VHH binders against a8x493r558to705. Designs and how they scored, part 2

Target 1, 148 residues: a8x493r558to705
Amino acid sequence: QWLENALDMTNCRLLRVAGESKKNFVNDSPFLLINEASVYMLARHIDMDVQDILTRFRSNIVVRGLPPFIEDTAKRLSIENLEFEVVDKCTRCEMICVDPMTGEKDPSLLLALRDYRNKQKMTFGIYIRQSNFEPGQFVEAGSAVRFF

## First folded at step 1 (VHH)

Design g04 (framework vhh_gocatamig_d2)
Fold by ESMFold2-Fast, scan of step 1:
Structure g04 (fold): chain B 148 residues (1-148), chain A 119 residues (1-119)
Amino acid sequence: as target 1 above (148 residues)
Amino acid sequence: EVQLVESGGGLVQPGGSLTLSCAASGRIFSYYALAWYRQAPGKKRELVAGITSGGSTVYMDSVKGRFTISRDNAKNSVYLQMNSLRAEDTAVYYCAALPYDSYWGQEYWGQGTLVTVSS
């Protein structure tokens, strides 16, 4: 298919890993992964910088080099030699309306997401959990990401 | 309900130009890929040009350098500028809006518009 050729995912890379998540992925709770391309698509519907949207979504992991919203179909992924399973999709709520710096509420992002998805659940991003046992392993920006 | 309506087809001399337009009545999300297909008598429908949600374009080899696809999300429209037309370009041209998969939406297809290149 031409879409498959146009949706070449062989150059999918880790763009960012938040704070303490850099040390390891062995935690009691899942991590929130967001696709940068999906954020760019949403940004076209609001007057807000991509960086501001990323900050409001509070993701642990940001990946680049994927088609928009392809992460919603993922079942598993790897970052280098670490394996992850997709636990659930992230349903967005009022938290994204709150500016993390000022605490002011602005419902425009949530309303834009609702309008953009049109009758779809208001999901944005996926929760992932490490599925293999590789203690002490770390990842960095530029690490290869593969979706399955 | 979403419908795609093509326009701009017609009869043109070899070497001439035409611009095809396709407008959606209803919302097409910006993450849809938009494409032009064509079908000549006795042949299968084939992809002529496509443009992804991110703006990447794909062209059939025989039209590269002659055809240009573009989109206008604010107008829910996609365009095909066709230059240096040849007799082999004669076909019914179809507009398509394609989601990444069926979970995110339905495929939409236009009714087709005839392009005839002859002297």
Scores: ipSAE 0.000, ipTM 0.128, lowest interface PAE 17.2, mean pLDDT 73

Design g05 (framework vhh_lunsekimig_d3)
Fold by ESMFold2-Fast, scan of step 1:
Structure g05 (fold): chain B 148 residues (1-148), chain A 120 residues (1-120)
Amino acid sequence: as target 1 above (148 residues)
Amino acid sequence: EVQLVESGGGVVQPGGSLRLSCAASGFTFSRYALYWYRQAAGIERELIASIYSGGSTNYVDSVKGRFTISRDNSENTMYLQMNSLRAEDTGLYYCAADLRWYDTSGYEYWGQGTLVTVSS
């Protein structure tokens, strides 16, 4: 296992988990993981609030301490002793253009994502699935996250 | 059961036209964005066109002005009209729907692909 951790990712931490995701870790459903650094890069491109982007993206899990977009190439990860495999990339659509409070539509976020990804991809974030389960384990903000 | 079935691929000469269809079933078609991807020999699969539930469209630069994506919500079908075809347009064309937007525990679904060959 040591050879699997050749890169030093020890500074990666769990920033947020949606309340429902803490319960859903036990049911092997795919979870949407977003890298905070990637959100900051997109936010700078369009001068949009990071929290608004996170809300529009409906992420289950947010991690901090990684280079932007490194999650795009991840094969697996762990949060504490929980292990996850990367199932797929999250493709974004017009729903991120709708303000969840007002219903107003602004295509800026989707257009910015397309342009930032060089017009080839509208993916942002990854879907992960728990690959092993140890009942009774608990994750919180600040929990260690490791990518492989 | 979610299914996407592509049709309309074939062999055409440079400058020719083809219309691809993607027939969808097993989900509320009108509520989701739909995508066309292309896989050319020796090249990674790439997103070439998108159409959103509201009818807005997006295209990769190499196909802008030549390809038109459209949808018919009453028939649960998405189309790709391909005009002024070039040799570099040769590849497998895949239809995709991303249902994860409605429910974060949902899945992305893909068709089997349809082959487009631009050659004479």
Scores: ipSAE 0.000, ipTM 0.103, lowest interface PAE 16.8, mean pLDDT 72

Design g06 (framework vhh_7n9e_1)
Fold by ESMFold2-Fast, scan of step 1:
Structure g06 (fold): chain B 148 residues (1-148), chain A 121 residues (1-121)
Amino acid sequence: as target 1 above (148 residues)
Amino acid sequence: DVQLVESGGGLVQAGGSLRLSCAASGFTFSSYYMYWGRQAPGKGREWVSGISWDSGRTAYASSVKGRFTISRDNAKNTLYLQMNNLKPEDTALYYCATELGYYPDSRFDYWGQGTQVTVSS
């Protein structure tokens, strides 16, 4: 509770779900989760729309209402009554350089990420996997999200 | 399974209008960029227009800018292309497309069967 207040984790919500799973989490493949606040922090270092960055990152799940980069240290999370564990961080490559509208290549996002991470691993987002298997479960935008 | 089904093509006189539709199923339509492309006889495929998932961003090929309007209805999982002031040069098979692949080789991975547009002079 104290940490939730200090880190402004109160009222964290699911913003978007995408991908071939059709928002069905009954799958052995991990899902890519991006924190919207982290995208906003990166966006201030590059002249690019937040939605364009999210598209380039190919995120399956986008969450809102968290402090930037708190997902980097998360070990598990819940979306409503579904429980997930963090499997790994997502390392980014040349795919994020391709404009989703035109297909033209622009290395600026990858270079900005490298610089923002101070030339460390170019990670952005986390891979998550459902830890409690419940067949046929779906979630929708606005669902409550909690990180642990 | 992903399906894209185009409709609304036909034969029209130069200066006329047509509205194309693309019915999407098998994926979360509201979360993806959508595109229109075309292929004229004896030519390669060319990009025509694109729209972001929230309709906040649109783009057009220079050959159609000012004449074509892309739009979408996320509640109906449908993409549209309003084509005005049609020219004989717009004669082509029109396809809708999306990018569902995420690594490493998936630009416009899914194309529909297409809808034929023929513009007579």
Scores: ipSAE 0.000, ipTM 0.241, lowest interface PAE 12.5, mean pLDDT 74

Design p01 (framework vhh_8k46_1)
Fold by ESMFold2-Fast, scan of step 1:
Structure p01 (fold): chain B 148 residues (1-148), chain A 123 residues (1-123)
Amino acid sequence: as target 1 above (148 residues)
Amino acid sequence: AVQLQASGGGFVQPGGSLRLSCAASGFTFSSYAMGWFRQAPGKEREFVSAISGSGGSTYYADSVKGRFTISRDNSKNTVYLQMNSLRAEDTATYYCAADYSGWYPSEYEYDYWGQGTQVTVSS
C-alpha cells in the first residue's frame, strides 16, 4: 500500500522472551506476542495482577512502550535486525481461566475479556512469524521493537 | 519515601542454607511483582527469582531452580528467598527489586531496588 500504517516507536522495548525464543525464532508455529499496556487496560476491569494475566495468556514475547491495543492493527514488526509478519490475532478460550501454578479454575479473566471486547471475538495478542533468517541471531530483554 | 531493605546474608559452607528477607515500604506492595537479583564479583547482575503481586506465579533462573524458593507476605510487606543446597557459585550480593509491570527477567524494567545483602559460600 502507498501509505503503510507504520509506528516508529523509539521507546518500544522487548520486555520478556520465553526461553527457547531468545535463541531461535525459526519454527513452524507462530510466536504469541502480548503488549503489556493492553494487559494493564484489561487488569483494571478485574482483581488480578498484571503478571498473573501474562502467565495465563502464555505469551512467548512481551513488549512495553506501546499504546494499548495498537498491536491489533500491526502488519509487521522488527526486533533489532529480526523481521516478523503478523499472521493472526490470538482468540482466547477457557484455558486462560486455569491457574497454571495451582490448577484452580476462575472464569473472571475470560468474562473480563468478553465484557471488554463487547461480546465480539475474544482476541488478546497477536501471532507473529519470522520473515527473515540469519544464523547466529540473538535478542534479549531491552531489545528495540518497531511496529509497521 | 520508597525503601527496600534486604537482610539475611552471611557466610555459609557449601550445602548450607540461608533465608533472605526484603522489607518494603513507601508503595502499595501487593500491586508490585518482586524480584531477586544477584551480582557476583567481576560479573554482570543476573536474575535469580520473581514472584507476582498476588503470589500466584513464581519464576526461577535455571541455575537456582529446585534449590531456591521465593515467597511473599503481603500483610508484612516482605518478600523472602529461601536458599538451600548452596554452592560456591552462589556467592554474590543479592538485591531485591520491585516492578509494577510484573514481568521478568530484565533488570532494566524494575522500578525500585534495595541496597543488597552479601552471601558468601566457602569452605
Scores: ipSAE 0.000, ipTM 0.122, lowest interface PAE 15.2, mean pLDDT 74

Design p02 (framework vhh_8k46_1)
Fold by ESMFold2-Fast, scan of step 1:
Structure p02 (fold): chain B 148 residues (1-148), chain A 122 residues (1-122)
Amino acid sequence: as target 1 above (148 residues)
Amino acid sequence: AVQLQASGGGFVQPGGSLRLSCAASGRTFSDYAMGWFRQAPGKEREFVSAISWSGGSTYYADSVKGRFTISRDNSKNTVYLQMNSLRAEDTATYYCAAGLYDYSTFSEYDYWGQGTQVTVSS
């Protein structure tokens, strides 16, 4: 069945989640979600691999199967039966220029983000908060994701 | 979710070689970055090496660069650490870890295997 304002993305899946086994969401603090397709688009503008960009962006949740940057317009989403609301966009700062493995600084990622998006909005990713918490709920890689 | 089992440790003389293996059970191994960490008695746990989810990127601590090689086989759900030119200071319990990112910080890894002991002694 179709839903009002739902995105019909049959191949949208949860790719990765940081945290404990089974990836439980156990508090009302926002989680940072990044769309893999958006990372691939950004990667075309820099000499850096997708994994390095994901590491620098420090997301809690990565989804795949969506058009690039469609997450920027989302108001809510579901992962299986868990419901989330979008509370803000993530503004990026110079910390993404520091390699978390080596500690070396490279401004390329922040400069590419500024040029790719715009200089007033250095945003990448969205903060989400679970809206229907019940104890014992969990998600895992491969879980279905729907944006609203 | 993954469960990790490290193996391949043992006794070796300085200049020798060992290969450590970390076997993963679970459906999502190929979605995780993998790291090797070690801890010697009375010392902090330290980073050794990391490999990205695809195997396209590898990282090494300065103390092991040129001597150790990390690799993974996603079809076998296994990550390896080939240790060559071993030194007495490489003596430690070695741990494999899975995380969303290939960080050098152990607190960024979500899943940890049981350690495997490596002793380099003449």
Scores: ipSAE 0.000, ipTM 0.168, lowest interface PAE 13.9, mean pLDDT 75

Design p03 (framework vhh_8k46_1)
Fold by ESMFold2-Fast, scan of step 1:
Structure p03 (fold): chain B 148 residues (1-148), chain A 122 residues (1-122)
Amino acid sequence: as target 1 above (148 residues)
Amino acid sequence: AVQLQASGGGFVQPGGSLRLSCAASGFTFSYYAMGWFRQAPGKEREFVSAISGSGDSTYYADSVKGRFTISRDNSKNTVYLQMNSLRAEDTATYYCAKDLGYWSPTEYFDYWGQGTQVTVSS
């Protein structure tokens, strides 16, 4: 059925990588990963464009093809031949309330996150760190992603 | 901005054939399922067909199974609907739609494009 195919995690793909992908994926700094499906769930709640939310969340990596919020339970993942460990969940602060183009503040997104997710936990997304260090590796949009 | 441009509609006699095209822009086409919906005058919009981003999976409403074929060309950012053995009840405005991805537990399509009219002569 269509529903069965929509939930097939074998089709998870990298949608976006910010910054210098090759350089970023070979250092010790954690990267922020956002699951597009989770953003779509939040976007429907607050009637906001998905791309605007993604921009405000300032993610390094965006993946698609996963059930919403499955990333919250992940311990490890791979992107092609690169292996990553989940370090922590990303706690959101007032920075997501600032329009990156205009600088205007609107608390709506943070308040919606509190109400939708958990008022005592403002988490959205996960921090990941590369575990198999190999200089010069590169990933691009469309790269296969596997969660463990 | 997401844009969907449907074309290929027109007048056709019962038993005839017609091919609809939907040209897409403003998103990574191969990552999204695409669908066709239709709306006849005075009726609610109904699902016709859908195709996965890769093209590997296709779905059809019972009313069109065996007569319509959906396909896509990801190199041209275009989805097609080949309509054969057309009947008077197929008369409708046909809309191309982009889904929101594989996240939903149910089918969900947004970014409905401009429709193209199909009229099957009585």
Scores: ipSAE 0.000, ipTM 0.107, lowest interface PAE 15.8, mean pLDDT 72

Design p04 (framework vhh_8k46_1)
Fold by ESMFold2-Fast, scan of step 1:
Structure p04 (fold): chain B 148 residues (1-148), chain A 123 residues (1-123)
Amino acid sequence: as target 1 above (148 residues)
Amino acid sequence: AVQLQASGGGFVQPGGSLRLSCAASGFTFDDYAMGWFRQAPGKEREFVSAISWSGGSTYYADSVKGRFTISRDNSKNTVYLQMNSLRAEDTATYYCAAEPYYGSLDESTYDYWGQGTQVTVSS
């Protein structure tokens, strides 16, 4: 087992799914997908760990192996045999200023988004919804991801 | 001009320890992820470890997990590799490198490279 290469699009992998080692996406609300490389670019504007930013963003799905912000232009993607449509971009609000464990407020993340992503209307991440139906499909960390 | 100066290599017996240092200048160190790569004679260069710009995220090759620890001191523009429980197969020239992203397995993404420091693990 090696770490995935964030800059090689042919080696794009599912890094994490929230709360589960495997996830079935059928019949759920849209899922929030975050690109790890995009978080690293944002992290350069604040002194906060990438993991803490991901936790504050409340991501359902984290992918690795993509150039930063390429998810902003995606219309469709697949994870293994599951097909997804991009429904919308995720607009961030002051909720990301609240530490999910302590409830303490820190405006650093929202201020960084304002300064770094102002022209993108404070968006970070994409909402996706499964577009095909195949019962019993599951994905897990390491699953192949392809953007269209 | 960008410079990365690796140091701390040397001769050590199996089971021993070494601490490598990489002193950086000529770029905004705090904005770069830093990585360590190594190359043994007759082998391809391989990834060893990487650390994010803030030091909050670290990454390791499977062959060194649990034995090596990467860290950085942004006040000194320096990245370190603490190497414990050294084995003969760790013998290589160790290179430090800087990447504008979060740290990557792929050496081609690294913008700046140091000259290297030789580590020899032998009797």
Scores: ipSAE 0.000, ipTM 0.124, lowest interface PAE 14.5, mean pLDDT 75

Design p05 (framework vhh_8k46_1)
Fold by ESMFold2-Fast, scan of step 1:
Structure p05 (fold): chain B 148 residues (1-148), chain A 123 residues (1-123)
Amino acid sequence: as target 1 above (148 residues)
Amino acid sequence: AVQLQASGGGFVQPGGSLRLSCAASGYTFSSYAMGWFRQAPGKEREFVSAITSSGGYTYYADSVKGRFTISRDNSKNTVYLQMNSLRAEDTATYYCAAHTYDWLPQSEDFDYWGQGTQVTVSS
């Protein structure tokens, strides 16, 4: 595709890292990565705040500067000198329909995801796992992210 | 609806410069990603450059990196393409396009298209 030749991935940055993943990525469980542009695209189909969607999805890592849903085709990525492999896509369930503050159920987010991803599973985000061992390395907001 | 009008094309010698403008009408211009595409006679339409709604990220085709610069002024509802060091291979009709959802630079993914402006680079 001409898209692969046209994209300048030097603008892809780490926007947010939550919890234990701020210290290191050596863990038995994979980390959930979400692309901010994908969230913005979904938000335009529903009457819901981008921040509310991010909260409901409970991602470990949020990246910025990528086209929407490019993460769905990724096999590998790096954050600074850390390398990661994509383990699987994250399939969403009814839990994203529950308001975390009130407990009220609103099916809008899951329905929007279903409608938007015609001919695809209700997936949003990817699970990643560190593929090289570099103990003590630091990552933070603004760190460079590269997808392969 | 969004209406787009491209302008600024013309004849120029190799090595010269031109600045293209794309004027948009509509109350939601600042929410659109904007792109420039071009089509030479007998060829497919190809991507040139894109800029996200905030202007925070820009993208360029390999053939124009270092020579072209995209920018936008949301207060004027306008996108610009500054073209430097022009080559005969840059001869084409240039189109601007708007994408309602931020950044998918496939030609079929852009929602609104303007009329073209002709650029001819020749000695």
Scores: ipSAE 0.000, ipTM 0.125, lowest interface PAE 14.5, mean pLDDT 72

Design p06 (framework vhh_8k46_1)
Fold by ESMFold2-Fast, scan of step 1:
Structure p06 (fold): chain B 148 residues (1-148), chain A 122 residues (1-122)
Amino acid sequence: as target 1 above (148 residues)
Amino acid sequence: AVQLQASGGGFVQPGGSLRLSCAASGFTFSNYAMGWFRQAPGKEREFVSAISGYGGSTYYADSVKGRFTISRDNSKNTVYLQMNSLRAEDTATYYCAAGTWYELSPEEYDYWGQGTQVTVSS
């Protein structure tokens, strides 16, 4: 309990679910999850609004209340009674260079991400897949999220 | 509870101006992108403009670019739409919306205000 409190893991909540994902998490493709705290860390390294970074990353799910980058080590998670397994880390490419509203190209975010991650592979976020069968269940902003 | 209250609509002649306001409560305003959408009778709801949480980025539909200006005042939990050089085709009910990121599609926004009617006619 003390350790969880020190890591701030007990207060993790769902912040955002993309419109399509609100209807059903049973999908042929994995969902992309991003940790809001990790975005704030990246935002401090570059001159860009958090919402602009989130928009460019095109995540399906955004969580809040988790320490930065702890999602990189996650193996499983639950959102309410839905269980998910982490299937891969998301490697970023030129897609994040394109402003989804204007179509303009700017490599700054991709270059900043690589620089911030110490020239390592440009991963940000995790791909998750539902691991249990729970038909007819939906999640929304405020839903409890637990990482394992 | 989350609430968005849009106001400022009315009747105006072509070439005139109006300023719409959307007052927000019940959430941390600066953590949300704000958008304006409009819907004319018999048409689907369409994107008009959006602004990021701290106002660093703004976006406009091609039909309003150069005529409309979106802004926000986070100290007042309010987003504004300044509409200049109004045209008959701008006649619609205007809605404000809040989301965690920008999107052109209405279904991607989490919270919606009640609309305010704008009528442009001579």
Scores: ipSAE 0.011, ipTM 0.350, lowest interface PAE 8.7, mean pLDDT 78

Design p07 (framework vhh_7pa5_2)
Fold by ESMFold2-Fast, scan of step 1:
Structure p07 (fold): chain B 148 residues (1-148), chain A 122 residues (1-122)
Amino acid sequence: as target 1 above (148 residues)
Amino acid sequence: QVQLVESGGGMVQPGGSLRLSCAASGFTFSSYAMSWVRRAPGKGPEWVSTISGSGGSTSYADSVKGRFTISRDNAKNTLYLQMNSLKPEDTALYYCAKDYYGSWDTYAMDVWGQGTQVTVSS
């Protein structure tokens, strides 16, 4: 297991949380988590700004400090004292091809996923759902993240 | 109204070359990905190649990689497919399509033209 030798979980932090997700994680819909390092790896195969990729992916939660694509193997995670289960991987569709400011369509991102990321499915990111509910709990940028 | 008009097909011998063109109108051409799709007699449609709106990214079906090159001229609203080392198996009606990225379960084909016939035989 080469990832066990390289992973330093103490350096994993919450980088940002989208507006609606800032309040708390008591939504019926799963949250979309993206690993920043995975975005940087994909960006090597596409001429697009990392922030543009993140915006197109419609991520709710972005984490930093992990090896690329380690999130694909996760079954559960914690953010501080909040526990989450991984529900599914996020399969990407044509919506990531649309520039949110101009409405222009460019399939470069979808083509990169097809060619680079995953031979079987065009997945990027994971859906997570809170498993231990406590009313009034919140997370913020800089919160510690641990993957299991 | 979106219109796509293909041309450049014909009869060619195995190992030969053809260049297909697709003239697009009715939309902002540079803002949309364009694809080539073919249909052989008695078969369903097969995705051939896709190019991004800017032309910065391309992809190809495994059956045509290394032989076909997709390109576009956004100033002329025209899509191209350069076909080299043609094989009898490439015989098909070739269509250009807007917003088609391949055999994908999650999206529908937008618009196809009438197609241009390519026949590879001795």
Scores: ipSAE 0.000, ipTM 0.134, lowest interface PAE 17.0, mean pLDDT 72

Design p08 (framework vhh_7pa5_2)
Fold by ESMFold2-Fast, scan of step 1:
Structure p08 (fold): chain B 148 residues (1-148), chain A 121 residues (1-121)
Amino acid sequence: as target 1 above (148 residues)
Amino acid sequence: QVQLVESGGGMVQPGGSLRLSCAASGFTFSDYYMSWVRRAPGKGPEWVSTISSSGSTISYADSVKGRFTISRDNAKNTLYLQMNSLKPEDTALYYCAKEGYSWDYLPFDYWGQGTQVTVSS
């Protein structure tokens, strides 16, 4: 109830979709969703650029306008008229330690995630799957996002 | 055999300074990221700082940023932590840790025995 009430009153928007501003989603492939506010909180714990963290996390979808880590409690969400179910949380591994531009290893992000979130397994972001399908539907940066 | 030996801990008053050292052996020190991790009594480990193999990339926990400086001397196989403006909350056992990968917890292959830092007036 608090999730429904709090999230329905936020101005949550789609900030980024990997590789394009419009995308057709399919129900068979889970997508990795990251909350921008959660990234800013993590970035505050370490001296790393927010864009570098986003690049290393390799998210498909980034949303803006939500409280940090509220996505961890979500069961369902909508982007415009498309509906998604939350499949699982994303556990991070050594891949986020490799700079995608230089190949240099830096365990700082994984270490900060482990320490900051106090998790035995390092989770950040959620996997979502489309629960309904409407042919020809597209979403854009700026599209409304609602969590339930 | 990987071996990490920390030293330089002690007792200081708030606002004081200490310099920790970690002597590494049993592996090619210059190939690995190195980190400092601390553990206060009764608490879990807290990452403090990381330095890349070449020393060109450095990161700090927000709680120590601006006060601590990590450095390394690859010719001497030694890692350092210069700690300034120490606070009571910095009281902990400080560990030197070698880069590793484990998704189950902190991504370190090896930890030393630690060196105790106590900040009290």
Scores: ipSAE 0.000, ipTM 0.150, lowest interface PAE 14.2, mean pLDDT 74

Design p09 (framework vhh_7pa5_2)
Fold by ESMFold2-Fast, scan of step 1:
Structure p09 (fold): chain B 148 residues (1-148), chain A 120 residues (1-120)
Amino acid sequence: as target 1 above (148 residues)
Amino acid sequence: QVQLVESGGGMVQPGGSLRLSCAASGFTFSSYDMSWVRRAPGKGPEWVSTISYSGGSTSYADSVKGRFTISRDNAKNTLYLQMNSLKPEDTALYYCATGDYWESYGLDYWGQGTQVTVSS
């Protein structure tokens, strides 16, 4: 169990933050967090590039170094000294079936998600909201992430 | 229990306008992307439009782009579709959805739909 604890606490890093500003992190609007390992797990069930899946999922925050789908059980997390609460799970819609470059529809990703989730509600990723505030707060790629 | 209730459909002449509403309950509406999907008689479901949970991002099917506008009011748990310059080809049952199982018929998180008929 020490291995699972070490992976959650020491190896988890912020991989990407899309279009975020100081104002975005301090307002009440939720941010969409995706776990890279969960994307890789889903990608094994379809012939699609991980980067294409991430683009279709439109995540604000991508984390690396966690076990697949552990984010589904999280109630709180921290990125450095910033604290976040989990608001809800993200239910996926037909938007993930639309190629953002061509506009062409391909249901494969949504069908793969449904099959992987054994026909349960198709959630992928979590919505998080910053629960503490200090002026001048920021995070960057490589920042430490901890889940609770 | 998740419930989605569509309203605002009706009969309209080509070139007319309608505004659809979807009242959502049983889940945290402000945390989910929302979509409009339509089904014409004898056809499968066709995705129409999606809006992000915050309202900051929208996307549209090519067939409706420039004519339809999706919006949401998170304080009222309501999704909207403003439909302008309506064409006979827009005649369909319109559903709001969280998007799960949209390509299949079954137990989905969408309502019974609201009928839009565009007639000459």
Scores: ipSAE 0.000, ipTM 0.098, lowest interface PAE 17.7, mean pLDDT 71

Design p10 (framework vhh_7n9e_1)
Fold by ESMFold2-Fast, scan of step 1:
Structure p10 (fold): chain B 148 residues (1-148), chain A 122 residues (1-122)
Amino acid sequence: as target 1 above (148 residues)
Amino acid sequence: DVQLVESGGGLVQAGGSLRLSCAASGFTFSSYAMYWGRQAPGKGREWVSGISGSGGSTAYASSVKGRFTISRDNAKNTLYLQMNNLKPEDTALYYCAKGEWLYDSYSPFDYWGQGTQVTVSS
């Protein structure tokens, strides 16, 4: 509509979903979404690679093509024809300091969040819940993502 | 089309040293954490060491801490494991592995090489 902002970000894509090439949403449990650009900003700050941070953050969904931390202001999003509401921000705890393979603790990631994200209460990522009923619909890497 | 090729194993006496290499292809090497694992005869696979994509973070199993050093050369797409003060219990087939983008509680590692045999005599 004419009263709405002009066409914004057109090349935002789903990068990865946890545990499979396709994702079917069949319940109201929240999913954790991480923005790749935000991870790159954090990774640069703490000299840790993007994959290590994503692994430690245990996100369900990773998106790319967004400005860093724009997900912090989002209220809704769509992935293809699936609609989601943002229900909360993800507050990080010492579990991100534990290597999932070895069980060894490195506090660097949590300390970086304290220093870098203090004004956001150490949050990183958003919890989203599907808001429309689309049984049998799938999303996969390359799926179009829009934030509102 | 991920390929991991390990080399550098061999027979060595207790107290000796070996340097293992893993040549990686088919993916952007510097974007992935890399791991070394091993499997001794008649036993399951165990994790040995890991290194972040940048090389800025490393971790080691307690059994090898202080004796083994993991490193990587991203310009050469190569992962290394320097093994010092080898013990008979280090005898195993050593594999490198590519980390996955997201942790999956069922299988965070998808690709393993064929391995390189390390035998430590007493």
Scores: ipSAE 0.000, ipTM 0.114, lowest interface PAE 15.5, mean pLDDT 72

